# Ledger of designs, part 27: VHH binders against Protein HEAT-INDUCED TAS1 TARGET 1 (HTT1)

Target 1, 277 residues: Protein HEAT-INDUCED TAS1 TARGET 1 (HTT1), of Arabidopsis thaliana (Mouse-ear cress) (q8lfw5)
Amino acid sequence: MESLLECFAITDGKCHPDCLKANNEQEDYDACQSAALVAVSLISSARVIFKIDSKYTEYSPQYLVDNVGKEEVEGEMDQPSCQYTVGNLLSYLVENVWTKKEVRQREMDQQRREFTVKDCFEFAFKKGLPRNGHWAHVGCIFPVPPFACQIPRVPMKGEVIEAANVSEALKLGMQQPAAARLHLFSPEFDLVGEGIYDGPSGNETRYVGLRDVLMVEAEKIKGETVFTVQICYKKKTSFVKVSTRSMILPLNGDDESQVTEPACLLVDFCIPRFSIN
Below, E stands for the ipSAE of ESMFold2; O stands for the ipSAE of OpenDDE; V2 stands for 0.75 times the mean of E and O plus 0.25 times the DockQ between their complexes.

## First folded at step 15 (VHH; framework vhh_7sr4_2)

Design u05 (at its last look DockQ between E and O 0.85; V2 from the best seeds 0.67)
Fold by ESMFold2, look of step 15:
Structure u05 (fold): chain B 277 residues (1-277), chain A 120 residues (1-120)
Amino acid sequence: as target 1 above (277 residues)
Amino acid sequence: EVKLVESGGGLVQPGGSLRLSCAASGFTFSDYRMGWYRQTPGKQRDLVAGIYTGGSTTYGDSVKGRFTISRDNTKNTVYLQMNSLKPEDTAVYYCAAFRYTYPGTWEDYWGQGTQVTVSS
């Protein structure tokens, strides 16, 4: 089985050019890909930090994209195409990676899903994750290989630990990076530079949405905590300082008068905590 | 060679105070967040107090209001002031330093620990 996995790993990242082109022409943001990438980064980090993995091991974000929220199909595992063989791998690659196929047909067959980093952690603790080289077709829209059930997965045991507020989030991020989501407003986020992102600042603000971030550092400025987060936005990875001030966020645009509870720009703090036993 | 050296542990009566110190060398102290962790036999190591590079602090639930973490970047030293000590605070206390830059770039250093015993 390792020989077959090495064969699949050799084709790692060699997606069909038409699939790469179509994916690059998509919008900058895909919530499922974003959550999966952050989740595997934090899983890999936590596993080496707590010496569960002896070295930094990359796990597959594509496995999460393909499988979170899906139920197993009864009888799938006893079909000949579900066996992990060189023949089935080659057939999958020829049919789904190396041939030019109608992308719209495959997109119509794709299940529409939205999931969070927390969902990814929970999935990983239930099902385990394969190493990145064993499941690495991120960017291809083609269907999951029929033999997916037989690809080895590293079992993972643990729980998701969440923080309800800034004080508790500081605990989560002390010994490992933590996940969070950031409310983005345009143009304020694009203009922040090396300053502190304070969210909306006028009548010309537009709510962009939530983005997954990694909380990597904290400092105290004038009595308030400011987090430094790593974020990928408009295909650029950067570090941004974010205010933790509680405020009323205009999530429905600049003229919306609906009442909302005060909120922080950073929400949904969580980490994966792995079990030793 | 990175070194974290704890001092200040010992035996104290309930209600008493101790001050732990951790002297650091072998790395740029101001780039690292510092923490105190403790472990009792049969239990996992718990965060007692942490201080980020920019001075933000965090505390374990059982020590809030009684313990204070601080750092002195000119002396490369982190401190833990422990007041109103309880028998439940008995543990080995470890100094730790952490830095994260990018995925796969986590650095951690740990001291050898100092015993704190609260009894009688």
Scores: ipSAE 0.710, ipTM 0.882, lowest interface PAE 1.1, mean pLDDT 79
Fold by OpenDDE, look of step 15:
Structure u05 (fold): chain B 277 residues (1-277), chain A 120 residues (1-120)
Amino acid sequence: as target 1 above (277 residues)
Amino acid sequence: EVKLVESGGGLVQPGGSLRLSCAASGFTFSDYRMGWYRQTPGKQRDLVAGIYTGGSTTYGDSVKGRFTISRDNTKNTVYLQMNSLKPEDTAVYYCAAFRYTYPGTWEDYWGQGTQVTVSS
């Protein structure tokens, strides 16, 4: 069964050509994809730091995209649809590979789900993660096969540690890379270059949303703590210096009446902490 | 060969001061954030102080205001000035170096540690 699973495993992101095409046509990863990418990177790094893994291991971000936020079904492994059978495989192929689908249903479903890096960590600790070579590439448009539950996952034991503010984040990020969420404004983020991103600067600014980032460094500039973060935006990875002094007023989408406290551009700091035992 | 060598530890009375030094070799010191950690037998290793490559510093809550971390990149050395020492500060102190490398690798190096004992 393992050999059979390996034969059908998507190695190195190699899936149906339509998936690759779709991925290439996509201008940017969505928030969930970004979160998943950040999460697996931090998990891999943390595992090396804690000597769980001897080297950086590529875990599947798409696995998180596919599963985080979904209702857990008890006994999923016992369901007939979860069994790896030739019949199930053929059905899956007929329905998804051999039949041209006009609607990218998977992408639509992904857009409906919202989760954070924290959610990804928690999910990974609960369910484990498959290696990237054993799962579809990030952005794949094909639905997961019903027997996907049998794909081997690396078990992970740990907890999420959060930082409430910049000071705590500095501590948190000292020994391992930390996750954060960055409030993105356009065109200010696009124009920052090697400068310091300090949020909105005028009436022409547009709020893009929260994007997950890696905190990779910190420095003092004119008495201000400035974080260097790694971000994937518009499918480009870059390092950006971010102000911690600049404050914004988060707009709670549905309730304009709730006076929210000013927030830093970087929020929701957290790390995956693995158990040494 | 990567090496971190701690020095400056020893016995001191409560209220006294010590200055720890950590000499680094075998890697580009300026590219690494440096930290001091401490550990007592049977307990986990805790962050005492950290200094990022850009100079930002962080401290454990119990040592804030008493300890100061600094670095000299020309000497490949990180320092921990410990003032107003308390018996609770007794531990083995470890120097550590950390670096993130794209796309996701993380390096860490640790010294052998130096004993700090605060007692009357």
Scores: ipSAE 0.844, ipTM 0.944, lowest interface PAE 0.5, mean pLDDT 88
ESMFold2 (binder alone), look of step 15: mean pLDDT 85; pTM 0.844
ESMFold2, look of step 17: ipSAE 0.706; ipTM 0.888
ESMFold2 (binder alone), look of step 17: mean pLDDT 86; pTM 0.850
OpenDDE, look of step 17: ipSAE 0.513; ipTM 0.786

Design u06 (from s02 with R33S Y52S Y100S W104S; at its last look DockQ between E and O 0.03; V2 from the best seeds 0.00; counts 0 for: pae E 16.1 > 2, placed apart)
Fold by OpenDDE, look of step 15:
Structure u06 (fold): chain B 277 residues (1-277), chain A 118 residues (1-118)
Amino acid sequence: as target 1 above (277 residues)
Amino acid sequence: EVKLVESGGGLVQPGGSLRLSCAASGFTFSDYSMGWYRQTPGKQRDLVAGISTGGSTTYGDSVKGRFTISRDNTKNTVYLQMNSLKPEDTAVYYCAAFRSTPGSEDYWGQGTQVTVSS
């Protein structure tokens, strides 16, 4: 079964040229993809740290992208279409992989339900995660096969722990890598280089949005706590030092009257805490 | 240390050909998709060609039919054959290694100048 799964698994090397094109033309991962990537990385790391896994295991971020936020259909596994058969596999391959289609419906349907890293964790704890080699690569434009429900998932037991502020995040981060969301401003983020990202610096700044990041380490620089985060931005993964002293005033879109409280550049801290049982 | 070293760039007349090479080291080459990008001053870096780990290829619209990307995993090298070059192809060409794996880092070469001029 594993061999079969590997055979139909859609990876970068096995995808149709159109899939590769779509992926390469995408300038940046969307919010869901970014969240999923961060989530599976943190899950894998945490499992190693807590000796659940003996080594870093690559779990499928695309699985999360494909499933998080979707309504669970009870009994889906009992549907004939969910059966793992050679016939179903061949049909899937013929219809989706081997046949050139002008429009891939998956791209259109991807009015992607927005979800966060937290959502990914919760989903993973509920459903488990397949290995990356058993699922399509991130950004795959092919629909999931009907028998996708039969793809083995690694069960995960745990809960999501959230930190309310930087101090709490530091405490959590000492034990395991944590997730956060980073307020991105352009061009400041693009220009930070080896420096410390400290948010907007002028009138020409543009707010890009919140991006999910992996908190790698914390250090004190000149009395300030600085987080090193791993971020995927514009299809580039990099490590960036982020100021925790810099505060921004989130502008609530249409109503200028709702002055939100100043916020750090990093927000929404969370970790996947695995059960020791 | 991860390295991507481009070569084969230079000056060529319109209608001419060049072959770029990118030698990779410091990572598992076969696990990465490879790509060629190009950039002109003041403009965004654009995809020229990409090749997956399995050999699937994609091309920018402007170079389709003229450029060919290939890879040799035994040599950890990706190639870009550029035929029928046009002045519009003048740019710095960058080699890139990337994959859709959590925790993976994208790698870029330093770039090689391609100039198409009469």
Scores: ipSAE 0.000, ipTM 0.187, lowest interface PAE 14.8, mean pLDDT 83
Fold by ESMFold2, look of step 15:
Structure u06 (fold): chain B 277 residues (1-277), chain A 118 residues (1-118)
Amino acid sequence: as target 1 above (277 residues)
Amino acid sequence: EVKLVESGGGLVQPGGSLRLSCAASGFTFSDYSMGWYRQTPGKQRDLVAGISTGGSTTYGDSVKGRFTISRDNTKNTVYLQMNSLKPEDTAVYYCAAFRSTPGSEDYWGQGTQVTVSS
């Protein structure tokens, strides 16, 4: 079953043109997709680093997008149409993927729940995750297949480790890559290039919001700790150096306490820590 | 309609110079920060140079000291003077406009090819 799922999912990596059109019309940022991508990257990395997986294993970010925040029982129904069989899989694909069916990705994205990287870790520790080949984007149709409860999931146990400040975040980053969220300002972030992103600078700045990032490196520049983060912004994945100084951030009411008090550009530092037994 | 039209690209030998121009229309040019980006096949777009509404400039490390960005608000045009060109500067160069006012749309040009080859 596992081999068949992997082969079928991999060979069906090409989307229906209407699904591709809908995805291309999607805006630059989807918080749930961003959190899920960061979470699985860190899970895969940690599991290899700590010898839980024998090789780097990709887990499904789409499973997280589809299921985080949902009731525990929904994915385990035992109706006949929910049985994982070749017939049911082919029927699902014929009905939802291979026929010329219109897909409206935009409406489905608006119905997605808001969740964080931490929420993704907690979900993974509770429910496990399927490998990416088993729960890829099964075609370009976004409805969860009725046999989803029977798709294999790798069980995972552990806890989320958080840092309250930059000093603690440095300690986390020495063990493994860590997640954080970055306050983005326009045009400053768009213009950073190879320099250090230091947030708002003057009257023309606009708060874009928080974005999930992977912290990959730390260094001292002019006596200040600077993190290098991997971020996807405006459909471009890049590495950016980020200042860790405290400042008053004009967050446009996103968090009123942070607007009136000093804060850092990087917040919500965390890693997954797995337990063996 | 909003338009950003790049010009000035072409073939040049290593060590040569080019001047790119980007003519803007359909928006209040002086309210926008302007930037030049470049893209090589199979890679993502990288910032080359940026200039704020107040004239402050930023450069990518690989072009600092060789490239100069400037703007002329009376002509709604941003420029990129490229000196001491190297083969690795070969790319499609894009003009972009950014506004910090909430709800503003960012704008991009069509791109102009710059090729540095013997």
Scores: ipSAE 0.000, ipTM 0.211, lowest interface PAE 16.1, mean pLDDT 72
ESMFold2 (binder alone), look of step 15: mean pLDDT 84; pTM 0.826

## First folded at step 17 (VHH; framework vhh_7sr4_2)

Design v01 (from u04 with S104Y; at its last look DockQ between E and O 0.84; V2 from the best seeds 0.75)
Fold by ESMFold2, look of step 17:
Structure v01 (fold): chain B 277 residues (1-277), chain A 119 residues (1-119)
Amino acid sequence: as target 1 above (277 residues)
Amino acid sequence: EVKLVESGGGLVQPGGSLRLSCAASGFTFSDYRMGWYRQTPGKQRDLVAGIYTGGSTTYGDSVKGRFTISRDNTKNTVYLQMNSLKPEDTAVYYCAAFRYTPGYWEDYWGQGTQVTVSS
């Protein structure tokens, strides 16, 4: 089956024209794709750093996009269409890749799901991940194959380690990159330049939302810790220094929102920790 | 040729102190975060203390308040001051250097120095 999957990969990137058109019309930011891309990057990195993989191995972010948050249907694996066979693989390709399908319904299903990098790690530890070539050959947002649970996956055992504060985040990010999420406010983030991003600063502020980032460095500036994060925003990857000061964030951008506890601009710090077994 | 050379380990009685040093060469020291890790047989390496390029520090829970990490970029050296030592601190202590660039992670490790806390 490895050889068949390699033949399958030869068609990689040959998605149905309607899927390519729909995908190109999506907004630049997709929370599920962002989380999946960050998660596989950190999994690949951690597995090399801790010598679980002997070389950098790419895992499938599309598998995460297609499967995270979906419940396993009891008894479905016993159906003929759920078997990982050459026939079922070809039928899936004919029905969903090489002929027209209801692309809008698939996009609606995925657009209504949201998951985080943490969710992706938890999924990977429970279900494993296929290598990128084994899954990414389909390339589109469309119905998950019935035989998805039978596609070869690299088993992964470990846990997600989180940090609730700056002190713990410094510990997490010491030996490997750490994931986090950044509260973005417009126009402040667009205007930060080489300075320190301090979040909202006036009545013209609009909350953009959370964005996945990599915490990559830290420094003390006037006694306060400032994190440097790597972020992809508006299709550009950059490094930004971010304040760790607690503040009241107008997350809805509306003064009528409920009062919230003080929070930091960076939240949801986590890393994957693999078991040595 | 990258080298990290630990020194200052040895035998010490409970309650005593040691100062570990790690001399670095073969890379631009100020670009790397530095750390001390320790390992006992059959267990994975644990973070003891770390210091980022900008001076921010972090400590393992069991050593916080007793150990202090510092660095001297002019001497390419990182230090670990270990006070109030306990038998549980017995381990091989490793110096490590890390640098992240997009799509690339560098890690260098010393060969370790033994610290034994015993009567």
Scores: ipSAE 0.676, ipTM 0.874, lowest interface PAE 1.2, mean pLDDT 79
Fold by OpenDDE, look of step 17:
Structure v01 (fold): chain B 277 residues (1-277), chain A 119 residues (1-119)
Amino acid sequence: as target 1 above (277 residues)
Amino acid sequence: EVKLVESGGGLVQPGGSLRLSCAASGFTFSDYRMGWYRQTPGKQRDLVAGIYTGGSTTYGDSVKGRFTISRDNTKNTVYLQMNSLKPEDTAVYYCAAFRYTPGYWEDYWGQGTQVTVSS
């Protein structure tokens, strides 16, 4: 049965041509995917640090994408369709895999609730996480089968710790990687290179949005704390130095701006803290 | 082999000072952030002070203003200057090194040194 469940694990976006096409057409990971990827990385790292795992284990980000923010339907586990049977598997394949493209597209239009790295941590602590090899690849467009609830999950015991400011963030990130969200402005972020990203600098600036990042280092430059963050942007991973002194204001007329009040460029610091016992 | 060796611990009167040293070997010291942690029997290990590779520092709330962490990359050594010591500072102090690379985290710990503050 475990081997059969592994058959649902599609790695590297190669599970179906439609999934591959979707992945190739996507310019960047969406907010949920990005959050999930950051979350599982931090969870895996933390588990190694705290000697829960002996090695870095890849947990499924797509599992988080598929489940975080969904209302738990009471009794869902008691539904016959939730059972892993050959019949249910075949039904799923017939309805979702061996159907016309048009039917699949309609299913993809299901609006996913936006969630954060924190949400991912909380969910993981509540529900556990499957290994990446036991779940669909990131960006899979196929619906989750009803019996997916039967897929083995690794239990996670811990809590989310948040930092309210840069000083607390420095403490938080000392012995494990920490998560943050970064306000991205273009072209300033694209042009920062080896410099310090300090937000909007001109009238031609455009707000891109918040991106989940990993805090990987900190230094003092001219009396200012500067964080080095790891970011995945436009499907490229890079390291960027980010100012903590720079404050951003809500942009007038930009309906897409998530900046509602003056804020630092880096916000929403958090880590997964695992229980030692 | 990675090695962290603490020194400088001991018995001191309240209000006194100690300077802890941690000598590192077996890895590129400058690439690691260094920290001092302390632990008492039956309790969790807590951060006392940390210094990032870029020199930024952080301190536990209870030691702010009294303790100072510093590093000398030429000597592969991290220091903890402890002033105005209190009985509550009594603990085993551990030196630690940390480094994060994409997909991997390294942490190393010393054996610890006892600090006892008592009249």
Scores: ipSAE 0.778, ipTM 0.917, lowest interface PAE 0.6, mean pLDDT 87
ESMFold2 (binder alone), look of step 17: mean pLDDT 87; pTM 0.862

Design v02 (from u04 with S104L; at its last look DockQ between E and O 0.84; V2 from the best seeds 0.75)
Fold by ESMFold2, look of step 17:
Order: C-alpha cells, then structure tokens, then sequence
Structure v02 (fold): chain B 277 residues (1-277), chain A 119 residues (1-119)
C-alpha cells in the first residue's frame, strides 16, 4: 500500500465538484483567506531568498485558514478516527470531499474569526506549515480532518519584524517583499489602472476596508515614495502603484465631528524573519 | 555571466569622503534594485544603502544623512557617496542586485571593496 503522503500526492490538485462549485460561488472577499494567501507567499519567498528552502516551495494557505485561531481540544488526537491512516484518509475524503456537503461546509467557514498576516506568521513559527500538495485537496471548504495534527508539516522558526513607517518599510522590503494592509476606496481603486492609487478623491468615495497586499517594489516620483503592491481584488491579481503620503482618511463615513490622526494608505508593514538555527 | 565590480575603496582619515562605484554587466540593470552592504569580520552583512528600480532610496540608521546612493542606468553603475566618515564605517563594502517576481528571486553580489577609516 502506498504511503499516506503518496495518497495525498495522487489526489493533489483534484477537488470535489462541490468544493470547486463552492469556490466559484465564494464571496469576492474573505479576510482570513486574504491574510493566509499573503502570509504563505511571503513565507515561500523568504525561505528561498535566505536559502532555507533550496527552491520555491508552495505552502498551504488553506491550512492557515482552517487552523489559525482555533484551540486544541483535550484528547482529540488519541481517538482511532484521528489516526493518520489510509483508512481514515479515505473515510474523510468520501464523507467530506467526494460527497455533497456544501451547506455544512459554508456554515463552518462562516464561523471563523478574523486573523491577520502577522497572526499567520506567528502561527507558522509555532506550528509549521504543510506543503500545499499535502493539504490543499483535504483542506477545501470542508471540515478539518480529525488526523490533522499528524499530517506532515515543515517546521519553521522565526519572528515577525514590523516597520512603523514608510521609511522603515523600505528597509524591510529591500531583500524580500513585505506585507502591508491597504485602505481601499471605491470607485478610486477600481479606476486606477496604470496610474497611482491616491485614495479618496471626491464626493462619491466609499470606504471598502483594509486589504492585505504584498509590497514588491518602490519608486520615487516628484520626491515622494510610491510602492508597487500585489493585491487580489474582485478575484483578479494585479500590481498597483500606491501613494505613501500622509492624509486624513474618511474611514467611518459619519466622522465629521471626530478628530482623526493623519495616516498612510499602507499600514501594518511586516516581514517574516527566519531563525539562523 | 553576471558581474558586479566594486571600486573606489581605500584608506581615508576620519571626517573624509569617499565615492564607491559598482559596474554591472550580464543582466538588464534597470530591472534590478541595487544595494550597498557592509561587513566586518564575524558579523553578517548589514544594509548601508539601497535604491529601488524607480529611484526610491533607503539607508541604514548609522549612515543616514552622511551617505547618498545613486544609480546611472545608462552606465549600468550604482554609486555610494560617503561623507563625514567615521572609524565605525570601516568594513568591506559589497554591491548587490536584486529582482523579485512571484516564484522567481535573483540576487547577485560583488566581491567587495575595503574601506578603512583611520589615522
């Protein structure tokens, strides 16, 4: 009988039709999925950049979505159904991936607490991450398998390094991309095209919220720094130039009487730094 | 073959100035961000100054206001102007080039040039 990892490899990239349908019908934005995708991208990049991985290795964002913020239940891992066996894998796949459970899967996903890219880094440093091929096919929009603790994970040790401002973020991003969050305004963001996203610009501006981004490049235009960020928005991944000037952001919509501090469109800069030992 | 060649190092008195150059070949220079790093024996390389493809710059805290990085894409060269030099600036200075795209990271390093600030 093939090893359990080889069984996962055989099913790699093959999703249940209900899971594919659910993914296609998923809402345009899920904060936890966004944070997990950015975190995995930065972890994969940093590990190859600093020669921890010999080649670019995809880690599972679904593992983060499924596990960040959840407390371990006493005694759960000792039950026979929680053992990492071929029989338990097949039972999980039949019951949760290869059969129609769409309603229960969406309800379970809707109960997740929000978490950030920083939370994902901290989780990965504590628990490690499986490769995408080892989790993606069991970690569709379905319940976490009882034997999840036994699925192989690559151990990761490190810390999160944050930058307080744009000047420090430029240092963080010199040898690797950095995570940040972008204040998103409609319709300005939808209309930016090849230009510079400069945030709210007029009477018809609506605050959409914060979105996780990868800061990948920077340029100087008329003495001001402009970051290029990678963002997934409305199911499209694109590169957008973003102004870094300070401004008062209309985040609340009803804050005419409130005093707010100037802010940048990009906030919460961080990178993962892996330990030497 | 990719090549980064540093020049302009040497011995200088405290308070003096020095200009480092790094000539690049074997890649499309304008696509790469460039940096100067320095290393003393037994330590890891520290960022001295960096310049992104579009000209944005960053500096290590200990050199900010004293050093200036610049690039000339027509000559495939990056420069480091070092003013008000201190004994603490003594190190081997390395030129580096980086390009990142999703799934592809390139880094190239020069052989280094010695800068010594004394006497």
Amino acid sequence: as target 1 above (277 residues)
Amino acid sequence: EVKLVESGGGLVQPGGSLRLSCAASGFTFSDYRMGWYRQTPGKQRDLVAGIYTGGSTTYGDSVKGRFTISRDNTKNTVYLQMNSLKPEDTAVYYCAAFRYTPGLWEDYWGQGTQVTVSS
Scores: ipSAE 0.650, ipTM 0.858, lowest interface PAE 1.2, mean pLDDT 79
Fold by OpenDDE, look of step 17:
Structure v02 (fold): chain B 277 residues (1-277), chain A 119 residues (1-119)
Amino acid sequence: as target 1 above (277 residues)
Amino acid sequence: EVKLVESGGGLVQPGGSLRLSCAASGFTFSDYRMGWYRQTPGKQRDLVAGIYTGGSTTYGDSVKGRFTISRDNTKNTVYLQMNSLKPEDTAVYYCAAFRYTPGLWEDYWGQGTQVTVSS
């Protein structure tokens, strides 16, 4: 049964060409994908730190993308379609894998509810996480089979700890990786290089949005706490120093995605805290 | 072999001072953030003070203003100056080192040193 379930795992290089094409055409990971990737990384690291795992284990970010924010249907596990049977497998293949390209596009339009790294943690603690090799790769466009609920999950016992400010974030991030969200402005972020990203600097600035990041390091520069964060942006992973003193204000314009309240560049600090007893 | 060795602990009267030292070996000290933690029997280990590689510091709420963490990268040593000690500061104090690299978090701990504050 495990071997059969592995057949449904779509890993890099083994996924359907349409999935690969879609993933390659994407300029960047979307917010949900980014959140999920950050979440599983932090979970894996935390589990090693707390001696739950002996080594870094790759858990499935796509599992989170597929399930976080979805309403739980009561009794879903009792539905015949949730059972792993040859019949259900064939039905899934006929409907989703062997179906014409036009039908596949309709499935892509399923509006995914936006979720955060915190949401990912909470979900993982509730439902567990499958290993990455037991689920589709991140960016897979194929629907999840109904019997996917039968895929083994590693139970996660813990809670989400949040920090209200930079001082608390420093404490949280001391002994384990911590998550944050970063307000991105263009072109300032693109031009920061080895400098300190301090947000918008002129009238030509554009708000890009919030990006999930890992807090990696902290230092004092001219009396200011500066965080070094790991970020995936435009399919590139980099380290960026970020000001914690800079406050951003709402930008003038018609973009509904703009910042509505004054805030630090880094917000929404949190960690997954695992139970050791 | 990675090694963290604490020293400077002992018995002190309330209001007194101690300076803990932690000598590190077996890894690139400057690449690690360092911290002091303390633990009493039956309780969880709590952060006392932390110092990041870039020098930023953090403190537990109960020790703010009384304790100071510092590091000397040339000596591979982290220090904890403890002033105005209180009985509630009695604990085993542990030195720790942490580092994050992409996809890898490392942590090392000392064996601990006893600090007892009593009249």
Scores: ipSAE 0.793, ipTM 0.922, lowest interface PAE 0.6, mean pLDDT 87
ESMFold2 (binder alone), look of step 17: mean pLDDT 87; pTM 0.870

